# Ledger of designs, part 11: VH-VL binders against q8ssq3r676to911

Target 1, 236 residues: q8ssq3r676to911
Amino acid sequence: SPQDIAKQLTLIEFKLFQSVKMKELYHKSWTISKSKFENSPNIMSLITMSNKIANWVATEVVTTPHPKKRVEVLKRFISVAEHCKKINNFNTLMEVISGLSNSAVSRLKETWKSLPTRYVNSFNSLQNFLKTDENWKSYRQTLKTKETPCLPYLGLFLQDINFIEDGNSNLSSENDWVNFKKMNLLTSVFTEIQYFQRHPYFSFSTHQNIQTYFEKDIVILPEKELYAFSKFIESP

## First folded at step 26 (VH-VL)

Design bb6
Fold by OpenDDE, fold request of step 27:
Structure bb6 (fold): chain C 236 residues (1-236), chain A 124 residues (1-124), chain B 108 residues (1-108)
Amino acid sequence: as target 1 above (236 residues)
Amino acid sequence: EVQLLEPGGGLVQPGGSLRLSCEASGFTFSRYGMSWVRQAPGKGLEWVSYISWSGSYKYYADSVRGRFTISRDSSKNTLFLQMSSLRAEDTAVYYCAKEGYQRLYSDYYYFDYWGQGTLVTVSS
Amino acid sequence: SYVLTQPPSVSVAPGQTARITCGGNNIGSEYVHWYQQKPGQAPVLVVYDDSDRPSGLPERFSGSNSGNTATLTISRVEAGDEADYYCQVWDSDSNHVVFGGGTKLTVL
C-alpha cells in the first residue's frame, strides 16, 4: 500500500539521516568529488537514496505502458507523498514529488488529464508546500512546528550550510568575531539537525520485504532513457 | 523540443549594466540547473555562472564574481544574467545552457542543450 | 584552478579516425564531457560522462577517460565533423565549470 511504502521509506531514510555525523557537514565535504564518499559517507548515502527514489518514481510511471495502469501509478505515488507529509517525512516527500515532476512524467499530458481532480489538487498542494519561494518559507515555517519523529529534507540543510560556508571566511584566529559568527551559524543548523535525529519512528513496523525491494530490487532507468520511454508510451 | 532563446544582448559602455534573458521551453525548466557560458570573438568557451534548479546554489566564475548575478523565474521559464560594471573583456557571445540531468542533488554538471547565443559588446 | 589542456588542432583525412585529447590532473577521476561547435553555431553535446553518447549522435563519436587524459574519438571522420571540440569538467574544489581550450579538427 502507499502507506506501507511511505513508512518503509521513512524507516530506511531516517536511519540514514540519523547516521549523519556533524563532521560530515563541515567544509562542504559532501561536495568534494574526490573525497565526499569518504568524508561524508552517510550524507552521500542519503543523497544517493534520494536521487534513486526520485528516479524510481519516474521510472515506474514511464515504464507503465497501459494508460489506465499508469494513472493508477500516479495515484499511488501521490498517495505515498500524502502519507509522507502526514508522518512528517519531508525528505521522501521531496523525492516523490521530484520524481513526479520529472520532465519525462510531466510531459504525459493525457495521463495527467485522466487523473482525478482530487489527486491533481493534492499533487499541486504538495508542490506548493515544497516551493522554493522566499527561500522555502512555507516549508521552513512548517518544519519549525514539528516535533519528533520527523525527517526533514536534507537538501535544505545542506543548502544552508553551503551558504554559511561560502558567505563567511574561514579564519585561523579562534578569537576572531567573524569566525565565531560562522561557527554560531553552523551550530544553529547542526542543532536543528540533531534535534530531528533524536527520535526515530518507533511506531512503524519494519516490513522487510518492502525494504528489501528498495535495497535489492528497485529498478531505475538511466536519466535520459526516462524521456525516451515517456515519448514511447505517450507520443507528443 | 528543448528551446532556449536569448534576447537582451547589445552594445553597452564600459561600466554599464545589461540584463540578459534566456527563455526556456520544451522541458520542465524549474527542475533543471542552468548556466551561462560566453565566448569572446575568436576565443574558446568560458563558463560564467550556474544556478541550481531551485535557485539555491549559484556559482560564478572568478572573472565575473561580484559583478554578475544569475537568477531565474520559474513562472516565466526564464533565466537571467544581470551584468554590472561591464568591461571590454566581457565582450562575447553569451549562451544559456541547460543542465543535462534532472536531480535533487547535482554533484557534477554538463549541458545537453544550448541557446544560439546573444552578442554583448562592451565598447566606448 | 583546475586546467584542461587540449591540442590546438588535429588534422585527419576523411574516413580515418580522429582522436582529440583532454589533459588534466587526475582527470580520470572526473566525468568529462565533450562539445562540438561549428563555425557560427552554438555548442552541441557529443559525449557526456566520459563515454556516453546523446541520442541522435552517430556511433562514430565515442569517449574515454583514464589517468590524466580524456579522449574524444571520432571514427570514419566526415567533412561535416570539421569543428571545434571542447572538453569540460566540474571542479568541485572551486565550484567551477571548466572548459578546455578547444581543439580545431580539420578534415583534410
Scores: ipSAE 0.505, ipTM 0.842, lowest interface PAE 0.9, mean pLDDT 94
Fold by ESMFold2, fold request of step 27:
Structure bb6 (fold): chain C 236 residues (1-236), chain A 124 residues (1-124), chain B 108 residues (1-108)
Amino acid sequence: as target 1 above (236 residues)
Amino acid sequence: EVQLLEPGGGLVQPGGSLRLSCEASGFTFSRYGMSWVRQAPGKGLEWVSYISWSGSYKYYADSVRGRFTISRDSSKNTLFLQMSSLRAEDTAVYYCAKEGYQRLYSDYYYFDYWGQGTLVTVSS
Amino acid sequence: SYVLTQPPSVSVAPGQTARITCGGNNIGSEYVHWYQQKPGQAPVLVVYDDSDRPSGLPERFSGSNSGNTATLTISRVEAGDEADYYCQVWDSDSNHVVFGGGTKLTVL
């Protein structure tokens, strides 16, 4: 079911989130090309998982050749996204929405036309929640409630750290004051990450068959092949 | 087919302002980072600015920091460069360029499609 | 700031192999991308991530990157390969895209 998929992805991704050590975020280490896997291994595991799930969503849509079944795949993923938001898993929510927004999926005009209005409205609402307008205003307002358990969108933490590292070099004429202010801002972000890490989803049970599926059996297509499949199932 | 179209540039005085646009089609604009790259007459490529797919990351070359502002409007599939305090050394053909991979997290900044460029001339 | 150094020109006979270098301190720790630009035209990506080819590019375009030098290799060079070639990296310390100065390939 959609609910089971959302819960199992939450367990998988929360485990990775809990493994993140704050030293992996020092000096923007996760941005340094060939050393990032060595210096920021748990951050890179989350990033890799996120890209994998987004790709998986797109792959499932474009490899479903029958139009009616393909519409059912869209409905299932929108339902997964709905449940992710309900259980405060904003990281998986972003992955699913990003997968459905892939160029290979969004070009399927006939498939999207056949989607019932309820699901169109839900998809639009979820996209609106994650819109970047006014520095992610809608998402940030929700995160400020500090409701737990919660798996926040990792990308926004990374954005905030990047802005602090880049934007606070000239806040004072004294180097010691600039360094102190930067560390206070970074500590605030690290404290928020750790706050959410401390509140696991204890009430969710693992389903080993679903866990094994995500570990071993999901199909991931390169972007070139995603688009090729998309063109076969709905011609220009 | 991916297309990037830069409407014409212009001649401006030193200290003046100009806004460049780049209209995108043939891909999901809101899911790719975008960049401006310029080339002075007879010279090589010089990177100007980058904006991430979400608009959350904006980067500028030191030569334009504080004078140029990159932005995007996903409802119009359009990339912008607001240029202010223009100098003679800003004279160049300005290209818009599309980041190559669609990923939720990207730090592989390369550009697979480029516009044909628009000339900006800054002179008295 | 990070600097990429390319030779100003390289000459090669048709059918031979051209090698265009891109030098940078510890460039082997970065992913290097290569662009071709013909006169009056926009740049075109020919290699990315050190050695990967874009779809539709012939296999005779290849790249390598190790130590302080990245190399674009064009085997069985044709007259149509005559162009300027630029290497490019992302410098994560400065958050800058960096281009080399360009190399003019002449096919004689």
Scores: ipSAE 0.443, ipTM 0.747, lowest interface PAE 2.3, mean pLDDT 88
Fold by ESMFold2, last read:
Structure bb6 (fold): chain C 236 residues (1-236), chain A 124 residues (1-124), chain B 108 residues (1-108)
Amino acid sequence: as target 1 above (236 residues)
Amino acid sequence: EVQLLEPGGGLVQPGGSLRLSCEASGFTFSRYGMSWVRQAPGKGLEWVSYISWSGSYKYYADSVRGRFTISRDSSKNTLFLQMSSLRAEDTAVYYCAKEGYQRLYSDYYYFDYWGQGTLVTVSS
Amino acid sequence: SYVLTQPPSVSVAPGQTARITCGGNNIGSEYVHWYQQKPGQAPVLVVYDDSDRPSGLPERFSGSNSGNTATLTISRVEAGDEADYYCQVWDSDSNHVVFGGGTKLTVL
């Protein structure tokens, strides 16, 4: 079910999120290619999982050749996204919306036209919630309530850290005043991450068959193949 | 279709500052990473900077790190490059370029559409 | 840092095949992209991911990448193919986009 999928992805991704140590975020170490897997292993695990789930969503849509079944796949993923938002899993929500927004999926006009109005409205509402306008205003307002349990969208924490590092690097990195300002701002972000890490989804239980599916059975296609399948199922 | 327009540019003295902009249309700007690439007169292409679709990753060439800041505003479909401490060696045509892949987190990059470029001249 | 080496120029007769090389240490493990730039114009992508062609490009543009050499191949060269050609990779060790020095293709 969509609810079960949302809960199981939440458990998988929250475990990765909870494992993140703040030292993995020091000096933007997750961006330094030669050492990022050594110095930022849990951040890199989350990033890898996020790209994988977004790709999985797109893959499932474009590899479903029958039009009516493909519409059911869209409905199922929109329902997964609805449940993710309901349980404050904004990280998986972003992954699912990103997958449905992939060019290979969004171009399927006949499939999207067959989607019932309720699901169209829901999808549009979720997209509006996650739009980047005014520095992610809608999303940030919701996160500011600090409701828990919550799995925040990782990318926004990374964006904020990048902004702090870049905005405060206009002076040399040996400048103690710049380092002091930078550390105060970074500590605020790190404290927020740790706040959400401390409140797990204790009420959710693992469903081993679903967990095994995401570990072993998931199908992802390279981006070129995604588009090729998309053109095959709905020609230009 | 896809369009990237770089209004701005101009003449700036050494040590000065300038902000370049790139207005995007014909694609979902908020879902793609963007880059600045420059070309000095008579020279080859030199990459300057990259920013991911969400702004979570920013990368800079060694020649500009600490002096240039890349940013974006998805509500205005606009990419920016704030340049400071400009040098004569920064004189070039500056292109904005669109990342070809749509990914949540990018792992390698290529650029499928380029603007026509804008000239920045740094001289006394 | 990672360096891409291209010959400064290549000359071919019309109707023949041009091959433009891009050398790099273990470049076969990287995805190589190619751009065409005509005088006074912006670069245009002509090959990406080693061998994939953007929509609208003639099939006579193709690419390969193995070992220490990537190659852009232009079959049945036309006068309109005269341009500068740049190879490009992402260097994950430095987090830099790297361009080759460029190759001027002359059609005689």
Scores: ipSAE 0.403, ipTM 0.706, lowest interface PAE 2.9, mean pLDDT 88
Fold by ESMFold2, last read:
Structure bb6 (fold): chain C 236 residues (1-236), chain A 124 residues (1-124), chain B 108 residues (1-108)
Amino acid sequence: as target 1 above (236 residues)
Amino acid sequence: EVQLLEPGGGLVQPGGSLRLSCEASGFTFSRYGMSWVRQAPGKGLEWVSYISWSGSYKYYADSVRGRFTISRDSSKNTLFLQMSSLRAEDTAVYYCAKEGYQRLYSDYYYFDYWGQGTLVTVSS
Amino acid sequence: SYVLTQPPSVSVAPGQTARITCGGNNIGSEYVHWYQQKPGQAPVLVVYDDSDRPSGLPERFSGSNSGNTATLTISRVEAGDEADYYCQVWDSDSNHVVFGGGTKLTVL
């Protein structure tokens, strides 16, 4: 079931990733509040899905009142994250790790203490892989191998584009040479995105029951309700 | 326990530059957005800048856009504010503040822990 | 840009209830957060998401938000509650954090 969940989320999110057009990334248009859904629709679909999946992970944990069952929920999501990394789905990996790192989940000290050592070590290893230290060194080294199929973490592409736009915008009073340099840097990021878009997960097949679950049946809670449930199941 | 420590500020000439830092401890720094908020002597709070947990999003108040740059280094658990082209109106106590929510992509923001602040004086 | 309006000051007697308002167009559709600041000190979060209290805050602190007005309510006011209070929202139109001008609470 963890393997199937990882594969089905990969198919769902890769379809969105593959739909992204580079024009959606022009001029940081996905950051512009009033027009971002119009000008960057596929980027915004990915962002919305990412927050939804991260929230879903946290929701499933805090809405499982029985301590032993709640530990099993943690084990299952760590297994999903393990498989995501194995199949190079770093975007869903980040979503699951983010959900497990939610304050409503991370505060559940008794639940985390009951987690077997194998899963604790796995979770720590996955967190270390996704550390932002030294400009995402571990993650970037893995991505440099260009192994495919791969669903890269969207947020890092967005970070790189922001860096290029902000850094070179600060020099906007210079001649056309500065603008040419900016375009070359942006083209490099766009080329990398397109490289990964061209290598789908052809060997994975849809599992309709799981696809329908993520389309129709997924439960998410508002952030304040997440914390309220968390306080109920483990009082400080 | 969450701690945010800003080293002392200083006196800077108009047009000058200064880099502020904020050392964080007691929480997983890499999972939370961070902000700078300033307060001119005798005045209210004024938001300056925000950076998301990953660094993917950076926002600036209109009064500092183009002159200030927010950044972070998760290996050092440190938030930075690079200030340039400083003006007399930039004189203030500068606080660093931790975002209260942890989300992969945030949609609104509040700050649950604040540093003690550091005074920056731009001589007129 | 979006503006939050607070009264400059509010005075209450000890033991009474203080109400500090934060006005904004359609503020009821936003999450409002409140900070307490004593002289020479950093701000301290006292209410978030309209009505939630951080751990360790007295139950005397509460909040509400509806229509065009958010309100911080401090029941059974004590001398130690004397401080400046700021409301805050996120303005998604400008991508800015917005603070109100602050309200000085004086305990008589």
Scores: ipSAE 0.305, ipTM 0.678, lowest interface PAE 3.8, mean pLDDT 88

